# VHH binders against Probable cyclic pyranopterin monophosphate synthase (moaC): the designs that were tried, part 18

Target 1, 244 residues: Probable cyclic pyranopterin monophosphate synthase (moaC), of Pyrobaculum aerophilum (q8zyf8)
Amino acid sequence: MIVDISKKPDVFRYARASANADVKKCNTAVAAKAATVASRYLPFLHPLPLSATAWCKDGKFYVEGIAHWQTGVEMDVLFGVLVGLLGSGAVKIENLRVEIKQKQTTPPIIENVNTSEAPITREGDLVASAYGRMKVVNLDIVKNPVEKGHPIYAAQTAAALNAKRLCELLGGPCPSVQHFKIEIITSDSVEVRTFIKARDITPAPEALFSAGVALLTIWDMIKKYEKDENGQYPYTYISELHLD
Below, E stands for the ipSAE of ESMFold2; O stands for the ipSAE of OpenDDE; V2 stands for 0.75 times the mean of E and O plus 0.25 times the DockQ between their complexes.

## First folded at step 7 (VHH; framework vhh_gocatamig_d2)

Design x06 (from v01 with V58I K61D; at its last look DockQ between E and O 0.79; V2 from the best seeds 0.00; counts 0 for: pae E 3.2 > 2)
Fold by ESMFold2, look of step 7:
Structure x06 (fold): chain B 244 residues (1-244), chain A 117 residues (1-117)
Amino acid sequence: as target 1 above (244 residues)
Amino acid sequence: EVQLVESGGGLVQPGGSLTLSCAASGFTFSSYDLAWYRQAPGKKRELVAYISSGGSTIYMDSVKGRFTISRDNAKNSVYLQMNSLRAEDTAVYYCAAEYGDDYIDYWGQGTLVTVSS
């Protein structure tokens, strides 16, 4: 379910997300664009008129976003970081997290940061696997239905749909998916493993993307129980996401 | 003016019971999710139990099976029934209200629960 926000007033919403990754060139334009359309890919997000920007510094990739709207923008900017890093050629992503989210009555001040496009290069085999791990406070909640539905089943469905949709965000050559498999388990964290077989073009970015989408879908579905008293996520983050 | 006023805290023996109440005013209570948080000395405030506007409940592992959250929209009140209390439950308990899965919009002032022999 998409939570009812119909009675919520508009206020300025800000969030910044980041992740660590070792990439040679940063595709910050893709990241900013992806954040603005995140609700088309994460099934329970509210559409909103997001302004977003992205940058890289010292081995970290950042996306920030602002909207004058009824709901927060942290999931949108997390999605932007994920897609931006995939568009930058990342094969290992660490510590994908919300650095801060805020609301305020006056417009936030953000610096005008020019984004850049980088060429997207696909390398790898026609069979790809990815692994992801997300730290959460409330593991038992993940195992059971919540108001929005069952987090694991929703994540499996969202991942399968999204495995075929990364090209909408990145452009360029698109794999024809022949097989997709996902396993989600709850240990001391939420763990996901994806497997994709495609023809002609490696699906390695899609393996990572679908694993990331699964974890972000779970996060979105349980976020009301994960945030602290100030609305932040000090203990909830995707600790690792990588190709096998 | 919005108010959330907690009551029902106090000193209780291990194994005992308490009922916390939170009376709300100044907003459309039935549209809000309600929660109880607690904060022990020197510790960060943590969620205890959550009840949505639709009546769905969620409990943290440490209290599941011992605590029950409930709401009475006619009385604009949310309750926490606390059974089988342990020393670890000693904390200031706060009532909270949230609309739209965003931020906690309103907090109460807190009520102290002490579990001690």
Scores: ipSAE 0.428, ipTM 0.758, lowest interface PAE 3.2, mean pLDDT 89
Fold by OpenDDE, look of step 7:
Structure x06 (fold): chain B 244 residues (1-244), chain A 117 residues (1-117)
Amino acid sequence: as target 1 above (244 residues)
Amino acid sequence: EVQLVESGGGLVQPGGSLTLSCAASGFTFSSYDLAWYRQAPGKKRELVAYISSGGSTIYMDSVKGRFTISRDNAKNSVYLQMNSLRAEDTAVYYCAAEYGDDYIDYWGQGTLVTVSS
């Protein structure tokens, strides 16, 4: 379910997310745009008027966002980082995390950076696989239904849906998916493996995207129990996401 | 005025049991999710157990099977039954109330639980 926030007042919400990736050009425009529409892709996010910006610095990709609304924006900016990096041609993403989130009554100061758009080049076979790993504080919570639903089943569904929608964010044609498979394992972490077969163009970005979406979906569903006393996520992060 | 008042803390031997209570006032209790957090010396405050307004429960891995959280809306109270207590359970335990999933809205002052032989 989408959590009831109807009785919460509007306040200024800020969040910054980041990840490590080796990219030659940073598609920050795509990242910022993706963050603003994250609720269309992550099933349990609230739609909200988000202003987002993105930048690359010192091998890290950053997205930050601000909204005057009833709920946080940390998942939105995480989504922005994911999509931005994919749009930048990343085949490996590391340490995708929330740097900070804030709630306050006055507008926060956000970075003023210029966004850039990079062309997307698809390379690879008509089949692709991706692997993702997420560290969580309470792994057992992932294995059972929570208030928002069952994290595993929700993630599987979200992944399948999103495997067909990345082109909406990146532009260009969407692969004609012929087969999609996802496996989620809960061992010492949450592990996701995706497999995609497409008819016409390489689905490599979609493999990564769907895996990432699966993990972010799970994160969103358990974030209430993963946040610390200050609402932060110091110990929850996607450690790795890469093509196999 | 919003108040959360914990009680029931104390000294207990390893393997012992203790029940914590939290009495709430000043807000619509039944509409809030409730939780118990704990903070050991030198450590961060961490979630122990969670109970939604609908009665769904969540436990951290380290206390699952040993602790039970429950609520009584008629009494505006939340409870934490702690069984098979261990030395590592020693901490100040805090009652918390949350509406939504972004931040904890209200905190109690805490009650000390000491597990020692």
Scores: ipSAE 0.873, ipTM 0.939, lowest interface PAE 0.6, mean pLDDT 95
ESMFold2 (binder alone), look of step 7: mean pLDDT 87; pTM 0.879

## First folded at step 8 (VHH; framework vhh_gocatamig_d2)

Design y01 (from x01 with S52N; at its last look DockQ between E and O 0.93; V2 from the best seeds 0.84)
Fold by OpenDDE, look of step 8:
Formats: sequence, structure tokens, C-alpha cells
Structure y01 (fold): chain B 244 residues (1-244), chain A 117 residues (1-117)
Amino acid sequence: as target 1 above (244 residues)
Amino acid sequence: EVQLVESGGGLVQPGGSLTLSCAASGFTFSSYDLAWYRQAPGKKRELVAYINSGGNTVYMKSVKGRFTISRDNAKNSVYLQMNSLRAEDTAVYYCAAEYGEDYIDYWGQGTLVTVSS
């Protein structure tokens, strides 16, 4: 379910997310845009009027967003980072996390950052596999149904759906997916493995994307229980996401 | 005025039981999720148990099977039944109310639970 926020007042919301990746070019425009439409891709996010910006600095990719709305925007900016890095040609993403989220009665001040856009070059095999790992505070919660549903099943579905949708965000042709499988394991962390076979172009980005979406879906579903007393996520993060 | 008032804390021996209560006022209780948090000395406040407006519960692994969170909407109250208490359960326990999933909206003042022989 999409959580009921109908009785919440509009409040100025801010969040910043980041990740480490080795990219030569930063597709910040794609990141910012992706953040604004995250709710179309993550099943239980509320659509909201988000303004987002993105930048690269010292090997980190940042997305921040602001909204005057009834709910937070941390998942949106996380999604932006993921998509931005994929759009930048990242094959490995590390430490994808929420840096900070804020709620206030006055508009937040964000810096205007120039965005850049680069076309995606797809190189590789017609088969691709990805691995993702997410650290959570309460792993046991992931194993059972929560208010939004069962995190594992939701993540599987979200991943499958999104494996076919990355091209909507990045532009260019969409791989004709012939086979998709996903495995989610809960050990000491949440681990996701995706495999995609495509007919015509490499689905490597889609493998990463679907794995990332699976993890973010799970994160969104359990975030109510993962947040600290200040609403932050100091101990929840995607530690790694990479192609195999 | 919104109020959350915890009660029931105290000293208990290991293996003992204690029931915490939280009485709420000043908001539409039935529409809110409720939670118990705890903060041990020198540690950060952590979620113990959660019960949403529909009555579904979530527990921290360390307390699962020992603690039970429940709510009584007619009494605007939330409870934490704590069984098989351990020394590591020693903390100030806080009741919390949340509408949505972004931030805790309201906190109680806390009640001290000390588990010691």
C-alpha cells in the first residue's frame, strides 16, 4: 500500500543522497530528472512535486531534492543517484545512502548546480548479471510482511518491471529482454542478484538498475522502522551494487 | 495539547516481567501508528516495537518473542508487555506516535526500566 499521508500538512522537505562510483562523466541531468519521477518506478512512493539537483565531487555522486509536501523525499533522491550513476556508465556503486533529510517550515536553501547530460554508450554482452548488498538495522523485518506488503515479493516484482523501463530514464533503445531472474537473500544483509538476457543490446545497465530498484523498494518498505529517532538513516545503506 | 505519558517502569530482576503503558491525548489516536523506543545508557535510541493503526506489529529481533506491543484505541493507550527481561533491556523506554512514515510526530517523556539482580 501507499501510506496515507492525507492528514499531514505541507512542510518543506529536503534530502540529500550520495554514492561512490568511478565515473569519468557525470550525467547529473538524468539524475535530477529521475529523482522527480521516482514514484513511477518505486511502487510505494508518493508522487510529489520535487525539485532536484545533482553533482559529482571527489568520486561521489550527489542528488538533493526539495519539496513542499506531506512526506519526505529521501527515497526520491536515492533513486536519482542510482539512475544518475547508471547514466554515467557506472558498473560499480558503493555506499549509496541518505546523507541527510530535513523537515522545516521555511524553504530550504539549495545551491544551483549546473547539470550535464551525456548519451549512454552500451557495450557488453547480451547477458548481464548484477549483485547488490544493502545493510539494514533490522534484517528480520525484511523477512516478513509489513504494512506495505512483503518486502521480498514486492522487490522481485519491482525489479522485473523496472528491468524493462530504464530506457525511459536514460534514453535510447530498450533491450529486448528474453530472460530475467532475481534472487534475494537475507543473511547478515539484504543481497540481490539479477540476471538478464537480451536479444539485441547489452542489458548490463538494466541488471544493475533492477538490482538497485529491488533494494530501494525494500528500503522504502521498511524505512518506517529503519529510521532513527531523528528520522535519519545512519545505518541503512546500499553497500555495493556492481556487475558480475 | 498533545501528551504521551509513559508509566510502569521500575526495577525488575532478570527473567522478570513488566508492563509499560502509554496514555495519549490531544490527537486522533486511532489514526496513528504507535511505537516503543528505548535508550540505554551511552547508546542511541532504538526502535523496540511498532504497531500500526491497523494493529500490525513489528519487533526488533532482540525482543521478538519476549515483548508484545498492543494498543487500546478506546483508552488512547499503547502497551508494552515485557517478559523474560534481561540486563541488556535496561533503558529508558519511550512511547511514540507517528502518522505517515517520515518522522515520529510525538514522543513521551520516557520511563526507566532497570533489569538487575
Scores: ipSAE 0.881, ipTM 0.942, lowest interface PAE 0.6, mean pLDDT 95
Fold by ESMFold2, look of step 8:
Structure y01 (fold): chain B 244 residues (1-244), chain A 117 residues (1-117)
Amino acid sequence: as target 1 above (244 residues)
Amino acid sequence: EVQLVESGGGLVQPGGSLTLSCAASGFTFSSYDLAWYRQAPGKKRELVAYINSGGNTVYMKSVKGRFTISRDNAKNSVYLQMNSLRAEDTAVYYCAAEYGEDYIDYWGQGTLVTVSS
């Protein structure tokens, strides 16, 4: 289910997300663009008219988003960080998290308005695997159906669909997927492993993307129960996401 | 004027039961999700149980099977039936109401539950 927001007023919604990754060049343009279309990829997000910007600083990648709208933008900016890092060639991402989300009656100030583009290149084998881990407060909720459905089964479906859709965001040559598998387990955290075979072009970015989408889909489905009394996520984040 | 008024807290022995009630006014109750949160001394406020406008429920692991959340839209009230109470359930319990999924819109004042011999 996409939650009913029909009676929510339009207010300014702001969020900033970040992750750690060492990349040579930051593709902040693709990150900002991806944030604006995140609802097309994460199945339970509401569409909204998002303005976004992105930047890199001190080994961290950031996306900020603003909308004058009925819903928050934290999942959209998380998605922007994920895609931006993939567009920057990242093979290891750590601590993908919401730094802050807010709502206001006046427009928030965005500190950066410029983004940069970089060529998106692919190097690697035609078989790729990725691993991801997400810390959550309410791990047992992940194991059971919630109002939107079963978080794990929804994540598996969203990941499989999205494994074929990263090129819509990054451009360039696309792998022809020959095989995709995903395993999601709950230990002391939510862990995901993706495996993908493709023809002609490495699917390494798709292995990472589908793992990240799985975790973000779970997060979105349980976020109602994860946020603190101030609406923040101090203990919910993707701690690691990397190629094997 | 929106109000959420909790009642039913008190002192109870381990293994005992309590029913918490929260009476709501000032908003369209049937459209809102309702929840109980609790805060023990020196700890962060945490979710206990959640019931959406359609009746779907979610429970914290430590209370699942012992606590039951329910709502009565005709009486604009949400309840928490607490069974098999333990010392660690000692906390101030807060009623909360949320429309949508981004923020808790309304909080009650809290009611104290003490589980002690």
Scores: ipSAE 0.726, ipTM 0.891, lowest interface PAE 1.5, mean pLDDT 91
ESMFold2 (binder alone), look of step 8: mean pLDDT 87; pTM 0.875

Design y02 (from x01 with D33N; at its last look DockQ between E and O 0.93; V2 from the best seeds 0.00; counts 0 for: pae E 2.9 > 2)
Fold by ESMFold2, look of step 8:
Structure y02 (fold): chain B 244 residues (1-244), chain A 117 residues (1-117)
Amino acid sequence: as target 1 above (244 residues)
Amino acid sequence: EVQLVESGGGLVQPGGSLTLSCAASGFTFSSYNLAWYRQAPGKKRELVAYISSGGNTVYMKSVKGRFTISRDNAKNSVYLQMNSLRAEDTAVYYCAAEYGEDYIDYWGQGTLVTVSS
């Protein structure tokens, strides 16, 4: 289910997310755009009128977002970081996390809104696999249905759908998916492996994207139970995401 | 004025039981998710049990099978039945209320539970 927020007042919602990645050129325009449409890709997010910015500094990629709205924006900016890094050619991403989220009655001040565009390139084989790992406080909750549904089954479905949709965000022809496989293990963390066969166009970015979407879908479905008393996520993050 | 008022804390021996209560006022209780958190000396506040407005329950691993959260919308109250208590359950227990999924909107003042022989 999509949680009922119909009675929440509008307040200014802010979040900043980041990840470590080794990329040659940062595609911050793709990241900012992806954050604004994240609810079209992560199935349980509320649509909201997000303004987003992105930047790179010292081996880290950042997205921040603001909305005057009824719900928080942290999942949207996490999605922006994921897509921005894939649009920047990342094949290894570490520590994708929410740095901070806030609500306030006055608009936050945002400076230095620089946007960089980079050409999107696709290199790799027509068979690709990816691995991702997410640390959570409440691993047992992932294994069982919650109010929004079953986190693992929802993640598997969202990943399969999204394996075919990354090109909407990055542009260019979509890989014709000929086989998709996903495995999620919940022993000491949430681990995901994806495998994609495609024709004509490498699906390497899609292997990473579908793995990331699976983890973000799980995160979104359990986030009520992961927050600390101040609404932050000190122990919940995607620790690694990379091609095999 | 929103209020969450906990009661039922006290001293109990290991293996014993307590029931915590939290009486709520100042908001539409049936629309809110309710939770119990606890904070042991020297530790961060942690979630113990959660009950949604629809009645779905979630428990942390350390208390699952020993604690039961319940709510009574007619009495605007949420409860925590604590059985098989252990020394490590010693903490201040806080009632919490949340509308939606972004933040805990309201906190109680807390009630102390001490488990000691």
Scores: ipSAE 0.493, ipTM 0.811, lowest interface PAE 2.9, mean pLDDT 90
Fold by OpenDDE, look of step 8:
Structure y02 (fold): chain B 244 residues (1-244), chain A 117 residues (1-117)
Amino acid sequence: as target 1 above (244 residues)
Amino acid sequence: EVQLVESGGGLVQPGGSLTLSCAASGFTFSSYNLAWYRQAPGKKRELVAYISSGGNTVYMKSVKGRFTISRDNAKNSVYLQMNSLRAEDTAVYYCAAEYGEDYIDYWGQGTLVTVSS
């Protein structure tokens, strides 16, 4: 379910997310844009008028967003980081996390950064696999249905759907997916393995994207239990996401 | 005025049971998610149990099977039944109310639970 926020007043909301990746170029425009449409790809996010910016610095990719709305924007900016890095050609992403989220009655001060856009170049095999790991505070919660549904099943479905949609965000042709499978394991962390076979172009980005979306879907579904007393996520993060 | 008032805390022996209550006022209780948090000495406040407005419950692993969170909308109250208490359960327990899933909106003042022989 999409949580009822109808009785909440509009409040200025801010969030910043980041991840580490080795990229030669930063597709920050794609990141910012992706953040604004995250609700179309993550099943339980609320659509909201988000303003987002993105930048790269010292091997980190940042996305921040603001909205005057009834709900937070941390998941949106996380999504932005994921897509931005994929658009930048990242094959390995580390420590994807929420740096900070804020709620206040006054508009936050956001620095306007120039964004750059670059077309994605697809190189590789017609078969791709990806692995993702997410650290959570309460792993047991992931194994059982929560208010939004069962996190594992929702993640599987979201991943499959999104494996076919990355091209909407990055531009260019969409791989003709011939086979998709996903495995989610809950051990000491949440682990996701994706496999994609495509007919025509490499689905490597889609393998990463679908794995990332699976993890973010789970994160969103359990976030109200994972947040600390101040609404932050100091112990929840995607530790790694990479092609196999 | 919004109020969350916890009660039922105290000293209990290991293996004992205790029921915490939280009486709420000043907001539309039935529309809110409710939770119990606890803070042990020298540790951060952590979620213990959560019950949504729809009645869905989740528990921290360490208390699962021992603690039960419940709510009574007619009484504007939330409860935490604690069984098989352990020394590590010693903490100040806080009642919390949340509309949505972004931030806790309201906190109680807390009630101390001490589990000691």
Scores: ipSAE 0.880, ipTM 0.942, lowest interface PAE 0.6, mean pLDDT 95
ESMFold2 (binder alone), look of step 8: mean pLDDT 88; pTM 0.889

Design y03 (from x01 with I104V; at its last look DockQ between E and O 0.88; V2 from the best seeds 0.80)
Fold by ESMFold2, look of step 8:
Structure y03 (fold): chain B 244 residues (1-244), chain A 117 residues (1-117)
Amino acid sequence: as target 1 above (244 residues)
Amino acid sequence: EVQLVESGGGLVQPGGSLTLSCAASGFTFSSYDLAWYRQAPGKKRELVAYISSGGNTVYMKSVKGRFTISRDNAKNSVYLQMNSLRAEDTAVYYCAAEYGEDYVDYWGQGTLVTVSS
């Protein structure tokens, strides 16, 4: 379900997310754009009028966002980091996390800085797989239905839908998906593995994207139970996401 | 004025039982999710048990099977039945109310539970 926020007042909502990745050039424009449309891709997010900006610093990629609205924006900026890194050519992403989220009565200040956007260049095999791992406080929650539904089943569905939708965000030619499968394992962490066959164009970015979407969908579905007393996520993050 | 008032804390021997209560006022209780958090000395405040407005319950692993969260919308109250208590359950326990999913909206002042001989 999409949680009922109909009675919440508008306040200024701010969040900043980051991840580590070794990329040569940062596509900050695609990251900012992706954050503003995240609710179209992560199925339980509320639509909201987000302003977002992105930047790179010292091996980290950042997205921050602000909205005057009824709910927080941390999942939106996490999605922006994921897509921004894929649009920057990343094949390995580490420590995708919420650095901070806040609400306040006065507007926060964010910078209006963008870089030029370029389509990704696709190289790789026509069969691709990706692996992701997410740390959570209580793995048992992931194994059972919660208020929003069953986290694993929702993640499987969201990943399959999104495997065909990355081109909406990045542009350029799209692989024709011939096969997709996903495995989700709950051991010491939430682990995901995606597998895609496509024709003509490598689906390697789609393997990473669908794995990331699966983990972010699970995170969104359990975030009520993961946040601390200040609304932060000190122990919840995607520790690694990479091609196999 | 919104109020959440916890009661029922105290000193109890290991293996014992205790019931925490939280009386709520100043908001539409039946529309809110309710939860118990705890904070041991020197540790961060952490979720213990959660009950949605619709009655769905979630427990941290260490208390599942020993603790039971419940709510009574007619009495505007949420409860935590704590059985088979252990020394590691020693903490200040906080009642919490949340509408939506982004932040806890209201906190109680806490009630101390001490499990020792």
Scores: ipSAE 0.698, ipTM 0.879, lowest interface PAE 1.5, mean pLDDT 91
Fold by OpenDDE, look of step 8:
Structure y03 (fold): chain B 244 residues (1-244), chain A 117 residues (1-117)
Amino acid sequence: as target 1 above (244 residues)
Amino acid sequence: EVQLVESGGGLVQPGGSLTLSCAASGFTFSSYDLAWYRQAPGKKRELVAYISSGGNTVYMKSVKGRFTISRDNAKNSVYLQMNSLRAEDTAVYYCAAEYGEDYVDYWGQGTLVTVSS
């Protein structure tokens, strides 16, 4: 379910997310745009009027967002980082996390960064596999149904759906997916493996995207229980996401 | 005025049981998720148990099977039944109320639970 926020007052909300990746070009425009429409891709996010910015610095990709709304925007900016990096041609993403989440009564000050956009180039095989790992505080919670549903099943469904939708965010043609498989394992962390076979163009970005979406879906579903006493996520993060 | 008042803390021997209560007032209790947090000496505050407004419960792994969180909306109260208590359960336990999953909205002052032989 989408959590009821109808009785919450509008409050100024800010969040910043980041990840490490080796990219030559930073598609920050795609990142910012993706953050604003994250709710269309992550099942249980609330749509909200988000303003987002993105930038690259010292091997890190940042997305920050602000909204005057009834709920936080941390998942939205996480999604922005994921998509931005994919749009930048990243094949490996590390330490995707929420840097800070804030709630306040006054408008936050955000960086005014110029965004850049680059066309997406798809090169590679017609088959692709990706691996993702997420560290969580309470792994046991992931294994059982929570208020939003069962995290594993929701993630599987979200991943499958999103494997076909990345092109909506990045532009260009969509791979004709012939086969999609996802495996989610809960060991000492949440691990996701995706496999995609496409007919016409490489689905490598989709493999990464679907794996990332699976993890973010799980994160969103358990975030009530993962946040610390200050509403932050110091111990929850996607440690790695890469093509196999 | 919003109030969360914990009670039931105290000294208990290992293997013992204790029931914590939290009485709430000043807000629409039934609409809120409720939780118990604890903070041990020198450690950060951590979630122990969570019960949604819809009655769904989650537990920290370390307390699962030993602790039970429950709520009584008619009494505006949330409870934590703690069984098979261990020394590592020693902490100040806080009652929390949350609406909208972003932040804890209201905190109690806490009640001390000491598990010692």
Scores: ipSAE 0.861, ipTM 0.934, lowest interface PAE 0.6, mean pLDDT 95
ESMFold2 (binder alone), look of step 8: mean pLDDT 87; pTM 0.878

Design y04 (from x01 with K61R; at its last look DockQ between E and O 0.22; V2 from the best seeds 0.00; counts 0 for: pae E 6.6 > 2, placed apart)
Fold by OpenDDE, look of step 8:
Structure y04 (fold): chain B 244 residues (1-244), chain A 117 residues (1-117)
Amino acid sequence: as target 1 above (244 residues)
Amino acid sequence: EVQLVESGGGLVQPGGSLTLSCAASGFTFSSYDLAWYRQAPGKKRELVAYISSGGNTVYMRSVKGRFTISRDNAKNSVYLQMNSLRAEDTAVYYCAAEYGEDYIDYWGQGTLVTVSS
């Protein structure tokens, strides 16, 4: 379910997310745009009028967003970071996390950052595999149905759907997916493995994307229970996401 | 005025049981998710148990099987039944109310639970 926020007043909301990645270029325009449409890709996010910006600094990719709305925007900016890095050609993402989220009655001040855009170059095999790991506070919550549904099943579905949609965000042709499989394991963390076989172009970005979306879907579904007393996520993060 | 008032805290021996209650007023209780948090000395406040407006429950792993969260909408109350208490359960316990999923909206003042022999 999409959580009922209908009785919440509009409040100015801010969030910043970041991740570490080794990229030569930063597709910040794609990141910012992706953040604004995150709800189309993550099943249980509320659509909201988000303004987002993105930048790279010292090996970190940042996305921040603001909205005057009834709910937070942290998942949106997380999604922006993921897509931005993929659009930048990242094959390994580390420490994808929410830096901070805020709620206030006055408009937040965000820096205007120039965005850059570059077309994605697809190189590689017609088969691709990705691995992702997410650290959570309460792993048991992931294993059982919550209000939004069962996190594992939702993540599997979201991943499969999104494996075919990355091209909508990055531009260019979409791989003709011939086979997709995903495995989610809950051990000491949430682990996701994706495998994609495509007919025509490498699905490497899609393998990473679908794995990332699976993890973010799970995160979104359990975020009510993962947030601290101040609404932050100091202990929840995607530790790694990489191609195998 | 919104109020959340915890009660039922106290001293209990290891292996003992205690029931915490939280009486709420000043808001539409049935529409809110409810939770119990706790804060041990020198530690951060942590979620113990959560019950949605729809009745779905979640527990932190350390209390699963020992604690039970429940709600009574007619009484505007949330409860935490704590069984098999351990020394590490010693903390100030807070009831919380949340509408949506972004921030906790309301907090109680807390009630101290001390588990000691």
Scores: ipSAE 0.875, ipTM 0.940, lowest interface PAE 0.6, mean pLDDT 95
Fold by ESMFold2, look of step 8:
Structure y04 (fold): chain B 244 residues (1-244), chain A 117 residues (1-117)
Amino acid sequence: as target 1 above (244 residues)
Amino acid sequence: EVQLVESGGGLVQPGGSLTLSCAASGFTFSSYDLAWYRQAPGKKRELVAYISSGGNTVYMRSVKGRFTISRDNAKNSVYLQMNSLRAEDTAVYYCAAEYGEDYIDYWGQGTLVTVSS
């Protein structure tokens, strides 16, 4: 699940993270970039419009970030430190931590990040829900771990991540996901229901996509048990996928 | 105005039981995660038990099996049932509320629990 933040006000959010590492080169560009796209890699992280910068000092690597948004930015800057150090050739990283996390209602003055912009108004609470159903032969296998992992947990994780990534495939603007929820039921079939709240752009395609990804993930994880003697799938298929 | 008001603290014998209550007002209770924290003299405030808006519960290891957190959204209240109390449970207990995995948004004033013979 991507926790619902739709009712939080936009305020200025700041965080700084650091780690110790012995590196010759300080790859600050990689670190700052990684922080701005962290939500693409951490499945339950909310997308947000981060401004980030990085530096090295006295055997430590730092990333700081700021956003005018509904949630904090500490996980984004932690991700930036991790990737930045790996991109700097680090083979040992110690004390990866949040140095400080702050919020305030007025723009701070921060030397490396412009924070003096006026308040922004945006469209919020754009919602979509989708439903999907898949027929399977071996329903009980879906409920338990298999060689590739647990089908339900894998599907939940894949759906949350991919709800934020459809726009990469289609090309164009991405909805800013404020909340994602998924329910998977294994009754006489596998049923999935997804719910998304977003800003600025309707998440209807993302609701359908995340539901489809959940079902395809389950299918892939159990496919060797679904084939008939000829290697075909006569009884395994997604029977419906639609908006609610 | 937002209020979190704890009650139910007091003096109790070791091995005894006590129920703490926290009555909330001034915000949409059902949308918030609720928690109990405690602070013993000379120590930092520490999490005791947590209950999400969806009802998921987490306990610190020192109280697991002895304490139970619950919520009643109809009464805008969160509870801490404390059983098998020990001297080390002596502390001021605070009710807390947060929305959106951010900061603790609201704190209560605290209620004292003393466990001694």
Scores: ipSAE 0.079, ipTM 0.618, lowest interface PAE 6.6, mean pLDDT 84
ESMFold2 (binder alone), look of step 8: mean pLDDT 87; pTM 0.879

